# VH-VL binders against q9h9l3: the designs that were tried, part 86

Target 1, 176 residues: q9h9l3
Amino acid sequence: PRKMVAIDCEMVGTGPKGHVSSLARCSIVNYNGDVLYDEYILPPCHIVDYRTRWSGIRKQHMVNATPFKIARGQILKILTGKIVVGHAIHNDFKALQYFHPKSLTRDTSHIPPLNRKADCPENATMSLKHLTKKLLNRDIQVGKSGHSSVEDAQATMELYKLVEVEWEEHLARNPP

## First folded at step 3 (VH-VL)

Design p18 (framework fv_amlenetug)
Fold by OpenDDE, second read of step 4:
Structure p18 (fold): chain C 176 residues (1-176), chain A 122 residues (1-122), chain B 108 residues (1-108)
Amino acid sequence: as target 1 above (176 residues)
Amino acid sequence: EVQLLESGGGLVQTGGSLRLSCAASGFTFSDYAMTWVRQAPGKGLEWVSAISGSGDSTDYADSVKGRFTISRDNSQNTLYLQMNSLRAEDTAVYYCAKDWGRYSYGYPFDYWGQGTLVTVSS
Amino acid sequence: EIVLTQSPGTLSLSPGERATLSCRASQSVSSDWLAWYQQKPGQAPRLLIYGASSRATGIPDRFSGSGSGTDFTLTISRLEPEDFAVYYCQQYDSSPYTFGQGTKVEIK
């Protein structure tokens, strides 16, 4: 079996009106929740909206931030060959301007058994916060300091572990 | 408004030297990598050299390594290309280009100068 | 180095027609770090597309980029008179940051 990692990214707004989501932080944890990567990342374009209330990103975090191109290389090196677990992970990949193989991707926002376990409709898209609270009895993304991508990545991995066996069997029978 | 203005081009003999300059304005010069791209008459574009925003990192095409030196003076908002041991094949319009990304080179070029012609003759 | 080969060398079309330009890389361009430039006679190049499919600021939506790996395409949905020019692809994945040899879009 391949090694698994969980990823969570924070984005800021770039472009003329700040509507473009650009990577500003990325956290990667292993199966045990150990942090493999956690860096602030400097977008190549000017930041228009830090989205601080959600992202937790402030201007001061960008002072010594890793340039996007360098960070992307570092991140891709970690992800290569791994099963990558994330929540609504398509957003993270979009921000990374990278798409991991579908067969090696696990999106906890689209795992019906996970929703079922949380007494949620199987086809509904539930938030990471809700699933974490319901299934792990843990509060994440609390306070006014914004999200912690490390915390979110760890929660995502733990959630996946709850349904790993069942889901991996399902995927084996139904390859994407 | 971003502006890039190249200068220093001209006629030079084979084996000679020439120093190009690019005056930049309209953006925080030191925050962006800069690049020289050249175009031989009637030919395509060729990446020549790049330098990081701080000037601490440089890179060169193999065709110019050991002969050309890229540098910058951030206090003067000026990019330079020192060209030594010039050859006929160095004949081209030399463009100064601003990297799209910040600090490091290796990004697309969102702004270009009008270029300066360098002609190397025997 | 990554060699970019563009095709066709020359594309003769009329205003209003669709233009499809190809750029093939000798090896995979990681992260789709591929750009397209437009150059008109006597002018400096202008950035059109970056990241293989993202339009640069101010670029009309008739220009679009697609592709990944080794095969990339620039499409002009409906040619305007001002679109007749030479187009270059460039990879910025790895040094040297090479250009294709260019495709000339000329009026039929």
Scores: ipSAE 0.015, ipTM 0.578, lowest interface PAE 7.8, mean pLDDT 92
Fold by ESMFold2-Fast, scan of step 3:
Structure p18 (fold): chain C 176 residues (1-176), chain A 122 residues (1-122), chain B 108 residues (1-108)
Amino acid sequence: as target 1 above (176 residues)
Amino acid sequence: EVQLLESGGGLVQTGGSLRLSCAASGFTFSDYAMTWVRQAPGKGLEWVSAISGSGDSTDYADSVKGRFTISRDNSQNTLYLQMNSLRAEDTAVYYCAKDWGRYSYGYPFDYWGQGTLVTVSS
Amino acid sequence: EIVLTQSPGTLSLSPGERATLSCRASQSVSSDWLAWYQQKPGQAPRLLIYGASSRATGIPDRFSGSGSGTDFTLTISRLEPEDFAVYYCQQYDSSPYTFGQGTKVEIK
């Protein structure tokens, strides 16, 4: 297969009332679902809200976390020149303060054939949890202890593989 | 070697103001949260205020909210505590301390200055 | 706010003896975010233990911390002359960050 990875990031709340999203964990998997990167990341700002219900991040994870500048460098070395798959991936790139070429970006929240396979409206933005349950018969993001970014990245790659041939052909004929 | 040196303490009248300074050396000052802790004569420790490494967030004990302001000058490696509307119960030795936490406060205080005495009298 | 209560207020012991100091929290302290500090007369406090049981850099192994939830203990296995001091516990789980009232370890 092509040089392709899947990414999922967890963010915590920084800034006034914790309204700013700052990167606090990043997981990257290869085409086969093997983990290439999985680190807790220390934001350069005060953490106001860990958003633990969704992020799975707690204060103890920050004790030995990799500082943002170092983590960003490591992550970008993995992403550069590769097709990067994610779900609502613009949020991950924003948290990384990174621009990835649109021609090499695949967002499973905006692939009409994927929604069609799940019997969902083609133009709706469906959650990763819903698509994974419908198409892979797997429950992810279970419980109140937060999401596993590794689990989410792996599910995202598997979802993309279901429509890869069709979607790559579409993109070749309709370049972004 | 981490060093913290407080200054600015002294005798002040009730209702008066005083500004404390803490000169830091031996670590990358801007990377660490800082705190002020006070101790009234013969009493225990009381946390007063905290500030994040960049200064983007601050927090205060209820007893000093609206009267005290914590700030920092990362270019000069200096922490400040501006104290207004001082009361007799503010009489204490004021310690600046380095938070163990990088960027965020809310971790243990791993290094302390020697303290500076503030006496508030009528 | 989390209130920390230390007991006893004073321990009168001789060098070579074991000291056991208690710290009780009014509500559970998450992930054992509890620290112990030592303060000698005329000096600033010194961090001894963090995370309930981890020794800070340079702290002798005769100092140990234990406990979780609401009940924490600082143990000094064999008192040295320099260990006679006041000891404070502190929670850093939630703001405001509170200290116990202190336990004084004094020479008999």
Scores: ipSAE 0.625, ipTM 0.856, lowest interface PAE 1.9, mean pLDDT 93

Design p19 (framework fv_amlenetug)
Fold by ESMFold2-Fast, scan of step 3:
Structure p19 (fold): chain C 176 residues (1-176), chain A 122 residues (1-122), chain B 108 residues (1-108)
Amino acid sequence: as target 1 above (176 residues)
Amino acid sequence: EVQLLESGGGLVQTGGSLRLSCAASGFTFSDYAMTWVRQAPGKGLEWVSAISGSGDSTDYADSVKGRFTISRDNSQNTLYLQMNSLRAEDTAVYYCAKDWGRYSYGYPFDYWGQGTLVTVSS
Amino acid sequence: EIVLTQSPGTLSLSPGERATLSCRASQSVSSDYLAWYQQKPGQAPRLLIYGASSRATGIPDRFSGSGSGTDFTLTISRLEPEDFAVYYCQQYDDSPYTFGQGTKVEIK
């Protein structure tokens, strides 16, 4: 069977009025929640808006940050050939300028059985915070310092593990 | 070795214009934000303007906003400061400085040029 | 605009003595957003300290920075003849990026 990892990225605002989302941190954890990668990443553009309330990114984090092209290479080396779990993961892949095969991608924001277990509509896109509180009885993304991408990646992996057997069986019978 | 060489300073009348240049060498110019800092004779340092590595973002001190324009030519490794509507209080040595920040400005200035004197008189 | 006030304006000392220079901000500055520069007569400024306490490349270990919030200090543990110069603090927390008025360290 294929190895599985979970990813969560933090983005900052670049471009006019900070409207463009650029990668500024990436965390990757293994199946057991151990950290495989956690680096601040330097965008190749001027940072207009750190979005600190949500990203947790401040100017000091950019001081020793890994340049985007180097970080991207390191991250893709970890992701390639593995099942990658994320929440609204299309945003992370877009920020990485990366295409991961759909057959190896698991998005916890689009798994109907997971919503069902949380007593939420199957067709709704629920936040990671809500699903984690409802299903794991844990509060994440608390406080005023922004989100922890490590915490988010760990929560995402644990959420997927709740439906892993059922969802992998579904995907085997209904390939994307 | 990092080198920054300013040119274009001189004597100019109030209301006049000058264009300063800064020739950079010894580092990947396009990867770093750049800044202009000035110093009036016998006075302290005043930040004037900053530009991102790509040139897409710029910022200015309120005292020069609307009158000065910072720009760069990454193919020629050159930074510019176009100064219009000059006032007596713009009289200063103008330093070209490399921002420590990669791509983004707003970090310390790790290398400085020798400076070029601009004198504005009526 | 964050205003930086340096004290003393002039510090008269002899070689071998310890110099302590203060920089106070009108508003709180992150400790990672303050730098110190040295300027000798007729020369461009030279970066000494960034991030309030990190020494720039090539700067002797007799130079050290400390402080956070609104109160920052540059210390020169044993003055050498080449250390007699003007020193400026600078915040890069918020635009416009402002400098203090300078402290002149002169030979007694």
Scores: ipSAE 0.384, ipTM 0.790, lowest interface PAE 3.4, mean pLDDT 92

Design p2 (framework fv_amlenetug)
Fold by ESMFold2-Fast, scan of step 3:
Structure p2 (fold): chain C 176 residues (1-176), chain A 122 residues (1-122), chain B 108 residues (1-108)
Amino acid sequence: as target 1 above (176 residues)
Amino acid sequence: EVQLLESGGGLVQTGGSLRLSCAASGFTFSDYAMTWVRQAPGKGLEWVSAISWSGDSTDYADSVKGRFTISRDNSQNTLYLQMNSLRAEDTAVYYCAKDWGRYSYGYPFDYWGQGTLVTVSS
Amino acid sequence: EIVLTQSPGTLSLSPGERATLSCRASQSVSSDYLAWYQQKPGQAPRLLIYGASSRATGIPDRFSGSGSGTDFTLTISRLEPEDFAVYYCQQYDSSPYTFGQGTKVEIK
């Protein structure tokens, strides 16, 4: 319908002291929440820190993972020319080594009307988990075994849909 | 030894154009994102533009958006900055710098060139 | 978008003294994506600290970084003559990447 997708990426630590965030999983869903892409991705550099508590990534997931260069090509083919919704999405784009046009980017961590609906300060950066519980009455990212990027992408799309009409009108009058 | 050497700076009139080059050696240029950072005489550092290791992604500071274009030629190990519609406030030393992490984008800059001076006057 | 404010603007000290430099962000910097650079007159900047607290390769241990969120600090435990320079903080959390205005550490 609206040429809109939602994305959520999981990153592992590579480089010196595991400081570099490298893509290790990517999930993309369409407007209705149907999965368009969901793959474990093998970083081109040695993994120093799996960050498993948050990423849900373990060594076994890397055994048959799609190499980064191939996965990146597949992902960019899906994202190009579409409105892309994410939460703190700059981290996802950084891990993809990709700049998506600001006019086609929607970041649910920086949409003032969404925070307002959640009774949060408009300028605060709220977590996906808190916004989803407050506005959708759903618990995501349950436990300490890591996040489901599919679940996170689906929640992100549904959150955006709550403010879509208002926010798209705002952006049409105030282009980024 | 990592080396970055800027060239192409000089005196240009307001409204004019100039192209800067940065010749890279001592590392696999095609594996690293690159950036331009400028510094006006006696002032602080201002990030100008960045480009991913593949050249597929570019980013710009609002002050130069629509006027400057960053590009790279991985076969020649060279980074470029095409500067159009130059203004007096674009007067600065322009530094070429290398992103810190291999196959990464938007991390700190671990190696810098010596800089090239661009002076924009009427 | 993120404005970095450094203080003090100028710090006048003698060799052997401790220097403490502050960098405050207008909004929270995620994942400690904050770096510190040193610049000497007529030279390009040099990376000192990344990830708020990790020393870059070749940087002496008298340099240390700390902080998170909106408040960050660079500490030079015992100033050497070569440390008198301008220091800049930089956030790399979000585009546009921004630098603080600099703190000049000068000889008393």
Scores: ipSAE 0.130, ipTM 0.714, lowest interface PAE 5.6, mean pLDDT 90

Design p20 (framework fv_amlenetug)
Fold by ESMFold2-Fast, scan of step 3:
Structure p20 (fold): chain C 176 residues (1-176), chain A 122 residues (1-122), chain B 108 residues (1-108)
Amino acid sequence: as target 1 above (176 residues)
Amino acid sequence: EVQLLESGGGLVQTGGSLRLSCAASGFTFSDYAMTWVRQAPGKGLEWVSAISGSGDSTDYADSVKGRFTISRDNSQNTLYLQMNSLRAEDTAVYYCAKDWGRYSYGYPFDYWGQGTLVTVSS
Amino acid sequence: EIVLTQSPGTLSLSPGERATLSCRASQSVSSDYLAWYQQKPGQAPRLLIYGASSRATGIPDRFSGSGSGTDFTLTISRLEPEDFAVYYCQQYDYSPYTFGQGTKVEIK
């Protein structure tokens, strides 16, 4: 069977007024939640806004960070040919400047059965924090020091597992 | 061996202009942010301006905003400081320094040039 | 702007003695983005310490930095003749990146 991984990326603000999102950390976990990759990533441009409240990224993390081009190669090698799970994963792929096959992509922000289990409207885009609290009874993204991309990737995989059988059957009958 | 060599300093009258240059060697110039730091005779250090590795971002001390312009030519490994509307208070040794930061400025300055003296008189 | 105040202004000591230099910030310097530089007469400054406590490449282990928040210290455990110089602290947390006024370590 095809291997499955979950990904979560953190972005910092670059470009005019820090409005461009550039990759600054990536975490990838396997089906069981074990970490396969977790690196700080150095954007090839000036960081205007670390967005620390959300990203957890600070200046010291950039000192020994892996340059974007090298990190991107490492990450793509892990993702290629696998089912990749994420939450609002199009943002992660955009930051990676990467297109993953839709047939191998699972976005926990766009799985109607998952929202249904959380008593949320099926077509609404719910935050990872809300779904994790409702369905796993766990608080993630706690405090003011930023998010843990490892914690977010692990939660995302566990959320997908709740609907995996139902959703894989749906996709087999309704290929993307 | 990292080397930074400043040039272009000299005597100018109040209200005049000067352009400083800094020739860099021994490292991949375009990968690192650069800065100018000045020191008035017998006084301490004052940060003047910074530029990112690609030149996409610049910053200035309030005392020089609107009068000084930092720029770089990565093909020539050269940093510049265009100084306009000079005042007596701008009299200082101007140091070119390499930022520790890759691509982004705002880190310590790990290598410095010898400095070039700018004297502004009326 | 973050103002850095160094004390004492002048420290008169003999070779072999310990030097302790203080740097106080007008507001907290996050994640200890504080550096120390040494400047000898007629020379450019030299980076000694960054991140409050990390020695720069080639700096002898007699130099050490410590502190956090608003209070930082540079210690020279046993002064050598070549250590008599002016020392500056610098914060790189917020623009503008400011320096202290300097502490002169001179031979007694």
Scores: ipSAE 0.594, ipTM 0.846, lowest interface PAE 2.1, mean pLDDT 93
Fold by OpenDDE, second read of step 4:
Structure p20 (fold): chain C 176 residues (1-176), chain A 122 residues (1-122), chain B 108 residues (1-108)
Amino acid sequence: as target 1 above (176 residues)
Amino acid sequence: EVQLLESGGGLVQTGGSLRLSCAASGFTFSDYAMTWVRQAPGKGLEWVSAISGSGDSTDYADSVKGRFTISRDNSQNTLYLQMNSLRAEDTAVYYCAKDWGRYSYGYPFDYWGQGTLVTVSS
Amino acid sequence: EIVLTQSPGTLSLSPGERATLSCRASQSVSSDYLAWYQQKPGQAPRLLIYGASSRATGIPDRFSGSGSGTDFTLTISRLEPEDFAVYYCQQYDYSPYTFGQGTKVEIK
């Protein structure tokens, strides 16, 4: 079996009106939840909206942040050849300006068996926070400091593990 | 259209208290930090206090720490500044300012009210 | 706190002339978190420049900002009658978010 990693990214707003989502933090954990990568990342453009309430990113985090191009290289090196698990992971890939092969991607926001286990409609898009609470009885994304991408990545991996066998079998029969 | 309207200014004796209000409209109030900036007559601008969009975080200039309290009621789109133990040097026009960025303070101010005058006399 | 010192205190110029205003910080301002405001008598300040060199919405292109570290400049390429006012720089890198003392641009 291929090695699995889970990824979660935090983004800030750049561009004239801060509408461009730029990568500002990336966390990657392995199958056991061990942190493989966790860095603040400096966007190439001026940050006009830190989105701190959601991202947890503040100005001081950018002082010694890793330049985007360098961080991107580091992250891609970790992801290459792995099954990558994430929640609404298309946003992470977009921010990374990288697209992982679909056959090696697992998006916990689009796994019907996972929603079923949580007593949610199978075709609904549920939040990571909600699924984590329902299935793991754990509260994430709480407090005043914003989200923790490490915590979110760990939760994402644990959620996937609940349906891993069933979903992998499904994918084997129905390759994307 | 963004509008900020300050009120509550007036004449107060040294040691007295005053509460300023700022009514906001034209934007999602809770999404933006708010700031008070004051200007003594014939003088420059001085940052006084800021509060995050949610109200969970506040900051103050050293000159007003322990005496002033910034707060907000997002359900009423109103910003407040409770001023206690007022001093002569607190005499100024007090401006309500909207932070340009979202949620946290520490951004430029893209919109200002017309200000409200606070005069502290002995 | 970061002290911002503006110079000159007063700048006397005629319409059509170039205005150059300086703002010096007591220490480096990270990420160039420097803003410029314009204030006319009896009015609230108006944001002109943010991020040291970015014009705010609706600001004419005759206004430009430059600089980094501790030295920043506001330039008005060709003064219009409505540009005679007091200009303030402000850093928003570190609390307290201090202002300069202002430069008055007046008609010669």
Scores: ipSAE 0.006, ipTM 0.582, lowest interface PAE 9.9, mean pLDDT 92

Design p21 (framework fv_amlenetug)
Fold by ESMFold2-Fast, scan of step 3:
Structure p21 (fold): chain C 176 residues (1-176), chain A 122 residues (1-122), chain B 108 residues (1-108)
Amino acid sequence: as target 1 above (176 residues)
Amino acid sequence: EVQLLESGGGLVQTGGSLRLSCAASGFTFSDYAMTWVRQAPGKGLEWVSAISGSGDSTDYADSVKGRFTISRDNSQNTLYLQMNSLRAEDTAVYYCAKDWGRYSYGYPFDYWGQGTLVTVSS
Amino acid sequence: EIVLTQSPGTLSLSPGERATLSCRASQSVSSDYLAWYQQKPGQAPRLLIYGASSRATGIPDRFSGSGSGTDFTLTISRLEPEDFAVYYCQQYDSYPYTFGQGTKVEIK
């Protein structure tokens, strides 16, 4: 059976005015929520804006961070050939400069049955925080000191498991 | 012991060109970002340019953008600053400095060279 | 560009006295991204403090930094003869990186 992992990345602002999103942390968990990868990642460019309120990244985390090229290689070895679950996962793949096959990608921000279970419009893009509170009765991304990408990856996997059987059957009938 | 040694400074006429070099030793050169900081006679410090450990990313102060080019040769442990279209206002001691953080610039400068004087006159 | 203004421009003191140096930013600077450097005549600058309050390796404990927002302070609790130098603050929070004009600590 094909293995499944969930990913969540934190980005910092680089480039002019800090408008470019660069990878600064990546967490990957397995089907049961066990951590397979969790590293701070050093962007190759000057960090203009740590976006600490959301990313949880501070300058201290960069001192021993894994360089982007090395981290990318490690991450891609874990993702290749697996079903990868994420929330608004396009942003994570863009930061990784990586194209994962659509047939092996599951985006919990684009699964209509999941929104329906949460009493939300099927075509709306709901936040991970909202879906997790509604469906798992758990608060994530609490406070203003930044998010935990491990916590977010774990929540994302648990959300997908709620609709996994139904959604995999849908995808088998309607391949991407 | 970390050592940075600048060379290539001298007297040059307005509109001329000059290339500065900085020889690094005592650390893994390719693992660290590098910077150039200048100081005009009797004045304070002004950041000029930065380059990542790999050399893939560079940045410049607006005052030198389009005229100066920072580069590095990791096989020779050497940092360069190519200065073109020099102006009287570029007269300064030029320091090379090591970024405290690994690979990417944006941290304080923990080691500095002795500096090399560039004098631009008409 | 963030402008850093240091005061006083010159501080005349005797060995054994306390020195207090000010650095004021034109806009808010995170304390994580403020540094202090010492420069002696004819020498390159030396990193003293980073992150507003953390001493760099080898820096004596008589040097301390504090502050947040727009107001930062470097304190030398008891001046030694080797401490008479020019001191610069630097922000590395916002691009381009900027330095203050310097404060000269001179022997009275």
Scores: ipSAE 0.006, ipTM 0.495, lowest interface PAE 13.6, mean pLDDT 87

Design p22 (framework fv_amlenetug)
Fold by ESMFold2-Fast, scan of step 3:
Structure p22 (fold): chain C 176 residues (1-176), chain A 122 residues (1-122), chain B 108 residues (1-108)
Amino acid sequence: as target 1 above (176 residues)
Amino acid sequence: EVQLLESGGGLVQTGGSLRLSCAASGFTFSDYAMTWVRQAPGKGLEWVSAISGSGDSTDYADSVKGRFTISRDNSQNTLYLQMNSLRAEDTAVYYCAKDWGRYSYGYPFDYWGQGTLVTVSS
Amino acid sequence: EIVLTQSPGTLSLSPGERATLSCRASQSVSSDYLAWYQQKPGQAPRLLIYGASSRATGIPDRFSGSGSGTDFTLTISRLEPEDFAVYYCQQYDSWPYTFGQGTKVEIK
């Protein structure tokens, strides 16, 4: 079987009034939750809004951050040819300016069996925090320092593992 | 070693236009944000404009917004400041400076050029 | 925008003396994103200190920066002849970039 990784990115606001989401941190973990990549990333544009409450990014993290062009190359080398798991992962791919094949993408915000196990409507988009609490009995994104993309990527992989067999069988029968 | 050399300054009438250039060497120009800072005779420093390494993002001080345009040519390692509708209060030495930040501006200026004098008179 | 106020406007000192320069911000400067520049007559400014207390490359250790929040200080422990110059503080925490009005350190 193809190798699998989970990704979570943190974005800051750039462009007019901070409306553009630009990559500022990326964490990638393997199937067992071991960290393969975790770097702060310097956007090519002026940061208007750090969105610190959610991103955990502060100006100090940008001092030695990996430039976007270099980080993107490193990240894409890890992702290419692998099954990539994420939560609302289209936002991460957009920030990376990258198109990952749909057949190799697993989005835990759009897996009906996962919602069913959490006693939520199958077609609702539930937050990572809610699904992790319901299904893994763990509290993530706790406190006032912003989210940990490592913690989020690890939780995302563990959530996918709960439905992996069922969902892979579904995808084999119903290719995207 | 990093070098920045400004040119294009001179005497111009109120309402006129002038284009400043800054030739950069000794570093990978496209990897760094750049800025223009001016200093009126006998006065302090005033930030004028900034541009990202790619040139995709620019910002301006309110005093020059709508009149000045910052741009760069990464193939020629040159930064520009197009100044239109010049006023007497634009009289200053204009410095080209390298932002310490890689690709994005918002950090201190670690290298400065020697400056070019712009005098606006009626 | 954050307004930076430097004091005193002028320091008249002799070589060997200690110079203490103040920079006060109208709003808190987060994460010590304050820089100090030195400008000699007829020359471009030179970066001395960044992050409130970190010396830039090549800057002698007689220069030190300190402070946080709204109150920042540049200290020159033993003034050398080449240190007579105008000093500017700059904040880079909040957009737009702002400079203080400068403190002139002149020979007595």
Scores: ipSAE 0.006, ipTM 0.484, lowest interface PAE 13.9, mean pLDDT 87

